# Miniprotein binders against q96jn8r1131to1294, part 111

Target 1, 164 residues: q96jn8r1131to1294
Amino acid sequence: TLEFLENHGKNILLSNGNRTATRVASYNQGIVVINQPLVPQLLVQVRIDFLNRQWTSSLVLGVITCAPERLNFPASACALKRAAWLLRGRGVFHNGLKICEKFGPNLDTCPEGTILGLRLDSSGGLHLHVNGVDQGVAVPDVPQPCHALVDLYGQCEQVTIVNP

## First folded at step 10 (miniprotein)

Design K19
Fold by ESMFold2-Fast, scan of step 10:
Structure K19 (fold): chain B 164 residues (1-164), chain A 89 residues (1-89)
Amino acid sequence: as target 1 above (164 residues)
Amino acid sequence: GPFRDLFEARRLMEKGRELLRQGDFEGALRAFEEAVRIAEKAGNPFLLFAVVELLRRLAELAYEHGFYEIAKEALKLAIEIEKEAQRLE
């Protein structure tokens, strides 16, 4: 069963059997990680439950390659550098560098109810799924093991893991 | 009065530095923007140069962390007020 790890950013509150993450303060310190490694063909999905549109940017999602269970999370996922491949806005980022400028929809403008998914293909390519639609390969050859990460940054104050 | 403006600008610069340490780049930019407005009103080139240094640091850190829009805004503001500070000295 997929759950968010008990180790998470300082501003996160887990509920609903650790399947819902709520950022209860500020705009940052909102990193959550899925409790199982992202293995090929596993589709991890989260639904955007609540947006506070007074902030300018929104959630970031991607993968982290370091062990997350006792990781001291930084204020934002961007600070993870080499350990993380991240989707933010329409960009794909690694080690502080934008490696793709226009991939998928703009994550800063996805409405409440949007379901975002991460999946590795058989070749290690990281795919983004939006409302069930595969957007293609965002990152080729992701190192393994890796874990799916969501940063409830800015506008995005709540997400819930969804199975279908 | 003049001392109130000096103290308020310095308080905002210190607040911005604390926000930078927390990784709140947007909050830091807002604090520095307010400090700029006060320093400009005061006509104090020393305060303006101090805020320029903080804005350049913000731009560097924000860019390094992938906050490109904030980095661009901070750098643009730094360039604008550096020119103004030079004009005032």
Scores: ipSAE 0.000, ipTM 0.147, lowest interface PAE 15.7, mean pLDDT 84

Design K2
Fold by ESMFold2-Fast, scan of step 10:
Structure K2 (fold): chain B 164 residues (1-164), chain A 98 residues (1-98)
Amino acid sequence: as target 1 above (164 residues)
Amino acid sequence: SPEFFRAMFRARRFIERFEEALKEGNPETAEKYLREALEQLKIAVEIAKELGDPELLEFVVFLLRRLAELAEEHGFPEIAKEAKKLAEEIEKEAQRLE
């Protein structure tokens, strides 16, 4: 069973058997990581439960290739300068640098109830799924092992892991 | 920085007041609030520059672009133009810090 790791950003509270993450303060310090490596064909899904319209940007999701259990997380995922491939807004970012300007839907505008998924194909391509629909390869050839990461940034204050 | 987040909070509050003033049929009051929001974003920019944090600048850019879009949609093209110019300035600063 998939769960969020107990090592997370300082503004996160885990509930529902570590399957729900809530950011309880500010707009940042909201990084959570899935407890199992993202192996090929494993689909990790989260549902957006609550959006706080006080903030303007929203969640970031992607993968990191470093061990997450004792990682000292920065205030936001996009401050990760090593071993990180992230989807934010309409863009794809590698270690804090935008490498693609337009991929998939704008994550800053996904409404409550949206289900976002991450999956590796057999060639190491990272796929984004939106409400069950594969958006294609966002990042080719992600190194293994890697771990699915969600940053409850800005508007996104709560997500829950969803099983297919 | 608490000072940065206060400026961002004030900017959002003024954007809310702008939308309320439009609903009440008060475009002069709406323009005043939109300009106040822009001034708070200018304050946030200077604080973010002092802190040297490109993420804070990016956060300001997002809200500034939303302000520009609202200004354009509701008939305040001068404010939209000013907001776009500020966004370009911030893009250059964020690039310098990365």
Scores: ipSAE 0.000, ipTM 0.118, lowest interface PAE 17.9, mean pLDDT 84

Design K20
Fold by ESMFold2-Fast, scan of step 10:
Structure K20 (fold): chain B 164 residues (1-164), chain A 89 residues (1-89)
Amino acid sequence: as target 1 above (164 residues)
Amino acid sequence: GPFRDFFEARRLMEKGRELLRQGDFEGALRAFEEAVRIAEKAGNPFLLKFVVELLRRLAELAYEHGFYEIAKEALKLAIEIEKEAQRLE
């Protein structure tokens, strides 16, 4: 059973058996991590439950290759300068550096109800899934073990883990 | 129309300034990027010069707080848009 780790950003409240994450304050301090490594064949999915339109940017998805259980998370996933591959807006970022200009849909404009998924293929390629549709390889050859991360940044105030 | 674009760009600039004040560098960059898009569509060099100043402030504050990629993106955009504003004058 997939759950969010109890180690998370300071503004996060977990509920629904640690399957729902809510950012209860501000716009940041909203990083959550899945409790199991992202291994090939595992599809991790979250549904966008609530968007607050007072903010401009929205959630960030990705993977980290450091152990998350005792990590002191920064205010935003974009501040991770080591061991992080992130999808933000339409860009793909590695340790804060943009490595792809346009990939998949713009995450800042995905509406409530959108289901976003992360999956590793057998070659270590990281895939983004949007409402069940594979968007292709965002990052090739991700080091393992790696862990799925969601940053409930800006507009995105709530997500829930959903089963495939 | 140009009136609507002017007000929308100004609203986004003000939103970005408030986000900067709150330390939301990502949100500020996104707001200023959208303001640039609208100002470019409007072809208004004064509006572009205004957002360039805000992008430079964002770059400075983001760098100061360790958000180097955001600082780099803001500064790169500021340089590109300043050239466009000069071309339009």
Scores: ipSAE 0.000, ipTM 0.225, lowest interface PAE 13.1, mean pLDDT 85

Design K21
Fold by ESMFold2-Fast, scan of step 10:
Structure K21 (fold): chain B 164 residues (1-164), chain A 98 residues (1-98)
Amino acid sequence: as target 1 above (164 residues)
Amino acid sequence: SPEFEEAMRRAEEFIKRFEEALKEGNPFRAEFYLRRALEQLKIAVEIAKELGDPELLKRVVELLRRLAELAEEHGFPFIAFAAKKLAEEIEKEAQRLE
C-alpha cells in the first residue's frame, strides 16, 4: 500500500494512514516522498485537496534517484541539485536546471480535485497523468531505483494519495 | 522569489483598495483592506527571513511604515501601532543579517 514516508519537509503533517499530507505553515518545507520505489507500470496518483490562493506558484512533482528515508530535504524541491527530475509550472527540471519549457498543463493553475499521476513506462520514460490522461514522456530513461516526490509548494497545502 | 513579489504586490493592491474605500465613505471596507495589507506584509517578512535577504526585509519595512502612516492619518490607530511595531522588529532583524 502506497503511503508518504515519515521523512518529509518540516512543515508537513501526515494523516489518514500517511496517505494525506498537509502543509501547516508558510509556503515551503513541504516535500513528501512515496514509501515505495516507482517501478515500471506503477501509477502513483495524488489529488489536490486544498489550494491557498495567497501564493502564486503551486505543487511540484517528479522523481529522485537518491535514498529518501534519511534525506535532509531542502526548503523547496527545486533546490535539489542532484538526482532530481521535477515538473514545475509548465517546465521540466533536472537538478535545478530547466530542460523543457512547455510540457503538459501549467501545474500552477490546476484546481482542487485535480488528480496528478507519475508512471514509468517499460523503457524508463517518466509520464505525467492529469485526471487519468497521459500527457506523454516528460523525461526519458530515468535511472532506477527512483522515488516519486511531491512538493506541497505555494498554493498547494494538501494532497491525498488516491488509487487508480 | 515569486512568492515574495506576489505578497508585496498584494499588499500594494490592498492599500489601493483601502484608499478607494475611504473615498467611498466605507470605513468597514477600508479597515478590511488595511488588515489584508498587513497580513500580506507579515507573509512577505517570513519569506524574506527564510531567504536570509536583508534587502527584502528593508523593502517590507518601507511598505510597513507607509501603511502605518496611512492608518494613523485616516483613523486606524491600532493598525498603525501594529504596523509600526512590526517595522521596528524587522528593521532590527535586517541589521543583524548584514
Scores: ipSAE 0.000, ipTM 0.220, lowest interface PAE 11.4, mean pLDDT 87

Design K22
Fold by ESMFold2-Fast, scan of step 10:
Structure K22 (fold): chain B 164 residues (1-164), chain A 98 residues (1-98)
Amino acid sequence: as target 1 above (164 residues)
Amino acid sequence: SPEFEEAMRRAEEFIKRFEEALKEGNPETAFRYLFEALRQLEIAVEIAKELGDPELLKRVVELLRRLAELAEEHGFPEIAEFAKFLAEEIEKEAQRLE
């Protein structure tokens, strides 16, 4: 079954059989990674459970191609320079470089209850799904193996893995 | 980064409005401006982190420390504590980038 890895950012507490991640302090140190590689046809989904309006910006999600089990996570996913493709706000980023200005809805404004999904298509394209709606290819030709990552940054303090 | 410079400019404008509201005898309005300044600095942090530029993070830290001093001086210790906490976190991040 899909779970968050026990290796995670320092401010994360896992619960609900490692299917719920809560950031218990600050605005950062909230990176979590799914326990299985993102293979074609696997749809990984998380629900936004709690937003703290004290902060600006919100969650980041995407994929990394390095092995996550023993990674020393930086304070923010945006600091990952070597192996990361990330969706933040409306932007798509590769290793810190913005490669797309506007893709899908603004992640900084998604309300509690929003379900966000990541899926690889048969050609290795990374898709974002929002409440079941495929937003299209955010990143073509993602190297494999890759792992789905969520950064509970800023406003987003809790997410839960959701199955269909 | 025009977006970073705009966030910093807005933060400084809100700090000025905070000081003016206090001079006019309106601490409730001052509190709102102080919190808006903090929000703009948080936006600037996000932009600086995305750019991976430790010099930009240092500029945010300097303004956060000034905001903390002003908040403490004028009787908003809770905001001063928040600003100091953010400054410490960002300073550590800037050191990692270096």
Scores: ipSAE 0.005, ipTM 0.207, lowest interface PAE 10.8, mean pLDDT 82

Design K23
Fold by ESMFold2-Fast, scan of step 10:
Structure K23 (fold): chain B 164 residues (1-164), chain A 98 residues (1-98)
Amino acid sequence: as target 1 above (164 residues)
Amino acid sequence: SPEFEEAMRRAEEFIKRFEEALKEGNPETAFRYLFEALRQLEIAVEIAKELGDPELLKRVVELLRRLAELAEEHGFPFIAELAKFLAEWIEKEAQRLE
């Protein structure tokens, strides 16, 4: 069963059998990671439960290729300097560097109830799914093993893992 | 940083609400708005520190000192003193980043 790891950003509280993550303070320190590697054919999905419109930016999601159980998370996922491929707003980022200007919908504007998914295809391409719709390949040839990461940044204060 | 500007804007809005609550003779509501303003400034400090930008910290110091003067004027001396101590502490942090 898919759960968030107990190693997470310091502002996160896990509930609902570690399937719901809530950021209880500030706008940052909200990184969570799925408890098993993202392998081809596995679709990991989270639903946006609560948005606080006090903030301008929203959640970030993507993958990391380092071991997550012992990782000291930075305040924001985009501050990860190694082994991270992230989607933020409309951009695709590798280790904090923007590698694609415009991909998929603007994640800063997704409303409550939106279901966001990550999946690897058979060639190692990372796909974003939005409400069940495949947005295409955001990152080709992701190294494996890799782990799905969600950063409850800014507006996004709560997400819940949703089964397919 | 959009997040920093938003936190500063909200702090200023809460300071405005604080003054209006005082004019209406509601010190309890005023206290609530004052604490909300401080909370927003705390968030602004965290953002400025993450960005490593001492100029943003200096902007927070300016607003904290203004808030301290308002608090002193309206009979909240302990909050005024707290805001002054926070401003001094943040000034030292800004100097460290330089």
Scores: ipSAE 0.005, ipTM 0.273, lowest interface PAE 10.5, mean pLDDT 86

Design K24
Fold by ESMFold2-Fast, scan of step 10:
Structure K24 (fold): chain B 164 residues (1-164), chain A 98 residues (1-98)
Amino acid sequence: as target 1 above (164 residues)
Amino acid sequence: SPEFEEAMRRAEEFIKRFEEALKEGNPETAEKYLFRALFQLRIAVEIAKELGDPELLKRVVELLRRLAELAEEHGFPEIAKEAKFLAEFIEWEAQRLE
């Protein structure tokens, strides 16, 4: 069963059997990680449950290639200096560097109820799925093992893991 | 920068793998290697920009243009188009850094 790890950002509260993550304060300190490695063909999906439009930007998702169980998370996933491949807005980021300008829909504008998925293909390509639709390969040759990460940043205050 | 040199080395290695895949009669695999090469060049661009070094950006532009020519010659026009647009954009950014 997919769950969020107990090691998470300071502002996160886990509920619903560790399948729902809520950011209870501010706009940051909201990183959560899935409890098992993202292996090829595993589709990990989260639903956006609540958006607070007081903030401008929204959730970030992607993968990290370091062990997450004892990691000291920074305030924002984009502050990770190594081992991170992230999707934010329409961009793809590697270790804080924007390496692609436009990929998929703008994550800052996805409404409540949107289901976002991450999957590795058999060649190590990282795919984004939006409401069941594969957006294509955002990042080729992701090093393994890797772990799916969601940063409840800005507008996004709650997500829930949903089964495919 | 070791990170910049590694990205450039990987890009060149993927171009070599692209040529090998074509010789083996596998255009699907060839296209994947071109995409991987382009992706490494995007990484190299961002590292060069952070370093503020227009000579590193020039090196990336040169390899992007070679990648675009290879892609166009061998029937991958979408990758050729992306590489050309990236090269043109980086040339404008390199001028700004000078």
Scores: ipSAE 0.000, ipTM 0.313, lowest interface PAE 13.9, mean pLDDT 85

Design K25
Fold by ESMFold2-Fast, scan of step 10:
Structure K25 (fold): chain B 164 residues (1-164), chain A 98 residues (1-98)
Amino acid sequence: as target 1 above (164 residues)
Amino acid sequence: SPEFEEAMRRAEEFIKRFEEALKEGNPETAEKYLFRALFQLRIAVEIAKELGDPELLKRVVELLRRLAELAEEHGFPEIAKFAKLLAEFIEEEAQRLE
């Protein structure tokens, strides 16, 4: 069973058997990580449950290659640098560098109820799925093992893991 | 950051416009200026976060508390409550950054 790890950002509260993550304060300190490595063909999905339109940016999705169980999470996933490949807005980022300007939909505008998925293909390519639709390869040759990460940043205050 | 200072300056200008609108007997326009001030403060928060500077977040908290007091004094209690709650959340984040 997929769950969020007990190690998470300071503003996160886990519920529903660690399958729902709620950011209970501010706009940041909202990083959560899935409890199992993202192995090829495993589709990890989260549903956006609640958006607070007070903020302009929204959730970030991606993978990290460092061990997450005892990681001291920074305020934002962007600070993870070399360990993280991130999808934010319409960009794909690694080590503070935008490696793709227009990929998939704008994550800052996805409404409540949107289901976002991450999957590795057999060649190590990281795919984004939006409401069941594969957006293609966002990052080729992701180092393995890696772990799926969600940063409940800005507008996105709650997500829930959804099984296929 | 020039961008942070500009957002703060705009927020203070909108608070001034709020008071001017009330003197002119236009509470509908005054309310719109309160929302514009809140929008600029939200921008300031995002900039302070990018800079990782808790002192900039504290400056936003100070202005939010002033906005909340003015809003409550002049009959906008719902906006006052929102600004106060926002200030509390941002203040907690500033403390965590330290």
Scores: ipSAE 0.000, ipTM 0.099, lowest interface PAE 19.9, mean pLDDT 85

Design K3
Fold by ESMFold2-Fast, scan of step 10:
Structure K3 (fold): chain B 164 residues (1-164), chain A 98 residues (1-98)
Amino acid sequence: as target 1 above (164 residues)
Amino acid sequence: SPEFFRAFFRARRFIERFEEALKEGNPETAEKYLREALEQLKIAVEIAKELGDPFLLFAVVELLRRLAELAEEHGFPEIAKEAKKLAEEIEKEAQRLE
């Protein structure tokens, strides 16, 4: 079964059998990682449970290609300078640098209840799913193994893993 | 940091007021709002540097580039140039952080 790893950002509290992550302080230090590698055709989904509108930016999600179990996470996912492919707002980021201006919907405006999914296709393309709808390939040819990452940044204070 | 988001949100509001002033045909008022937005972004930059958070610095860069685009599009090239220069400087600093 899918769970968040016990190694996570310092402001995170895990509950619900490690399937719910809550950021309990500030706006950052909210990185969580799924416990299983993102293998082709596995759809990993999280639901946005709570948004705090005092913050401007929101949830970031994507993949890392390094082993996450003992990784020392930075304050935000976009500070990862190696092995990170991330979706923030409408942008696609590689190791902290924006590589695509506009992909999919604006993640900073997704309401509570939105279900966001990550899936690799058979060619290693990373897909974003929003409320069950495939947005297409955000990142081609992601190296394996890779692990799904969620950064509960800014507005997004709680997410829960949901099954397809 | 609440102080970061106050400055960042104020910048955002001044950009909105800039667009409204243009719709009302008042370029002098629009220019004042763009300058106020730029000043708030300079405040946000200093706070982001103190926090050591490259994600916040990249957020400021993104809004500076949007401000520069709007300024150039609507006939304020000096403001556009200043915003672009600041964005380039801050982007390089953010890239140097781990």
Scores: ipSAE 0.000, ipTM 0.097, lowest interface PAE 20.2, mean pLDDT 84

Design K4
Fold by ESMFold2-Fast, scan of step 10:
Structure K4 (fold): chain B 164 residues (1-164), chain A 98 residues (1-98)
Amino acid sequence: as target 1 above (164 residues)
Amino acid sequence: SPEFFRAMFRARRFIERFEEALKEGNPETAEKYLREALEQLKIAVEIAKELGDEFLLEFVVLLLRRLAELAEEHGFPWIAKEAKKLAEEIEKEAQRLE
């Protein structure tokens, strides 16, 4: 069964059998990682449960290529640099650089109830799914092994893992 | 925000002046520059809070903590404490009640 790892950002509280992550403080320190590697064809989905409109930015999704079980997580996923490929707003980011513009919907404006998914295709391309709709390849040739990451940043204070 | 980036630029410039004054053996002038840097960061904090921009706020907190480390390293622990307190207040103010 998919669940969030017990190793997570310090502002996270896990509940619902480690399937719900809540950021209980601040706007950062909200990184969570799925408990098994993102292997080709595995679809990992999370639902946005609660948004705090005090902040302008929201949830970041992506993959990391470092081992997450004992990682000392930084305040935000963007600080992971070379280890991470991230979807933020409408951009795709790697190592502090925007490598693609206008990919998928604006993640900063997705409402509560939105279901966001990550999947690797057979060629190692990373796909974003939004409410069941495949947005296409955000990142080609993702290094493997990799792990699905959600950063409950800014507005996004709660997500829950959802089965397909 | 042009005003935000002006405040950040001024803060970084004052930190450079602080380091130059220390190298020249002028700790009184160094302390004044470090205090000026902290005042610019306080301005940047207020601008970031008005905008509700977490990335701008994170940028200010990062420089506040760097300023605190420099202050501690060079013998201005009171300024270090003030900078650390401000960074902690920003994080705490953003926290949900509980």
Scores: ipSAE 0.000, ipTM 0.299, lowest interface PAE 11.5, mean pLDDT 87

Design K5
Fold by ESMFold2-Fast, scan of step 10:
Structure K5 (fold): chain B 164 residues (1-164), chain A 98 residues (1-98)
Amino acid sequence: as target 1 above (164 residues)
Amino acid sequence: SPEFEEAMFRAFFFIRRFEEALKEGNPETAEKYLREALEQLKIAVEIAKELGDPELLEFVVFLLRVLAELAEEHGFPEIAKEAKKLAEEIEKEAQRLE
């Protein structure tokens, strides 16, 4: 079963059998990682449960290629550099660089109730799904093994893993 | 930096809440919001230092000076003093990075 790892950012509280992550303080230190590798055909989905609109930016999601179980998480996912491919706002980021200016919807404006999914295709392409709709390939040729990551940054204070 | 932008936006948000509380005749609530704004500016300072960008530090100094003036004008001298002290420290740091 899919759960968030017990190793997570310091502002995170896990509940609901480690399927709900809540950021209980500030705007950062909110990284969570799914407990098993993102393998082809696996669709990992989270629902946005609560947005605090006093913050400007919102959640980041993507993949990391380092082992997450003992990782000392930085304040934000962008600090993971070479280990991470991230979707933030409308951009795709890797190694501190914006590698795509516009991809999919603006994550800073997705409302509560939005379901966001990550999936690898058979060619190693990372796909974003929004409310069940495949947005296409955000990142080609993701190194494996990789792990799905959600950074409850800014506005996004709670997410829950949902099954199809 | 999104983190810097968030901290600065949060500081502006709390300054606006401070002004609203004063308009409503609630100085205790106003003081709380000025304190929250100052705390966000302290967060912004640390982010700007990590980024090594003197222009970001100067932007924080600008808002600290605004906060200090508002605090002084509306009867919160300890907040004004703390904000001025922090602004002076940041100006020294910005000069170092140049």
Scores: ipSAE 0.000, ipTM 0.144, lowest interface PAE 16.8, mean pLDDT 85

Design K6
Fold by ESMFold2-Fast, scan of step 10:
Structure K6 (fold): chain B 164 residues (1-164), chain A 98 residues (1-98)
Amino acid sequence: as target 1 above (164 residues)
Amino acid sequence: SPEFEEAMFRAEFFIRRFEEALKEGNPETAEKYLREALEQLKIAVEIAKELGDPELLEFVVFLLELLAELAEEHGFPEIAKEAKKLAEEIEKEAQRLE
């Protein structure tokens, strides 16, 4: 069973058997990581439960290739400058550098109830799924092992892991 | 650092006010808020430098890049240029501290 790791950003509270993550303070310190590596064909999905639209930015998701169990998480996933491939807004970022200007829908505008998924294909391409629809390859040939990461930044205050 | 967190909070607050002003058809007010956001990020830079923490500097770089992106998208190229220049400068400092 997929769960969020007990190691997470300091403003996160886990509930619902570690399947729901809530950011209980501020707008940052909201990184959570799935408890097992993202292996090819595994689809990990989260539902946006709660949005506070006071903030410009929202949820960031992607993968990290470092071991997450003992990581000292930064205030924002976007501050990760090593071992990170992230989707923020419409952009794709590798270690803080924008490598794609427009990919998929704007994550800053996805409403409550949106289901976002991450999956590796058999060639190691990272796919984003939005409400069950494959958006295509955001990042080709991701190094393995890698781990799915969600940053409850800004607008996004709660997500829940959803099975396919 | 409470002072650092406050500066970053104010920067995000002013970016949100910038968006609201644009929706209301007030580009002069929008520019004012965008400039105020940039000034808060400059304050955050000085605090992060004093603390010597590369993670805090990288967080400021992220918001400077976001601010530059929004400024460019909405027709404030001078603000975009200033934010990008500062982001590049601070990114080099953060890498040096690692």
Scores: ipSAE 0.059, ipTM 0.523, lowest interface PAE 5.8, mean pLDDT 87

Design K7
Fold by ESMFold2-Fast, scan of step 10:
Structure K7 (fold): chain B 164 residues (1-164), chain A 98 residues (1-98)
Amino acid sequence: as target 1 above (164 residues)
Amino acid sequence: SPEFEEAMFRAAFFIRRFEEALKEGNPETAEKYLREALEQLKIAVEIAKELGDPWLLEFVVYLLRVLAELAEEHGFPEIAKEAKKLAEEIEKEAQRLE
């Protein structure tokens, strides 16, 4: 019963029971958030369905700690600053700062069909999973409650929530 | 993107000249340099659009807002208005849905 919230970026269209998000215009305004808080051991997974190589950057993944149901989303997740811990390219970002230089695969080069997952461990560490493989702790001790966020930025124009 | 880097370098050059002219008590010269900086940022916008690189577009929008703030703080409201309008237009161009 995991769905994207009906509150989302202006360029998003939800379909497939709110489990598929499509960015229908431009390169930004593509933030979507999972409807349930990311509680420890819950694995939230999305599959990259469609990439537009006109753009150089791609999908951003992470968590947001502010209440998302009525949030006025900015053009990109990176503008959220203190409320967000984000994985972009090879980096981990918080409050506009790169807090880890090289983590997991380069998200700007993941092909269509890639399944990306987010999970909190029992200590509050945020894990990235790529095609079922745990990449390790990207962010330790994430404040709770938090929600899984996907920014369909640049190349990434469609994602679908998939079950483990 | 050497052309993009050149336009951004020229914008920064003119902003420094603007600050220098203000320090020397010459607001008329400062205004001319700030307008030159805005023209270079307009060139950078077109290059970024051509390249289709969203990070370059966001970087130019950031500098347009910095320039608007500088213009507003130092009494150049027409330049501030023009820079702010351009930044808003670039951001708005991304939207087709409500």
Scores: ipSAE 0.000, ipTM 0.128, lowest interface PAE 16.5, mean pLDDT 83

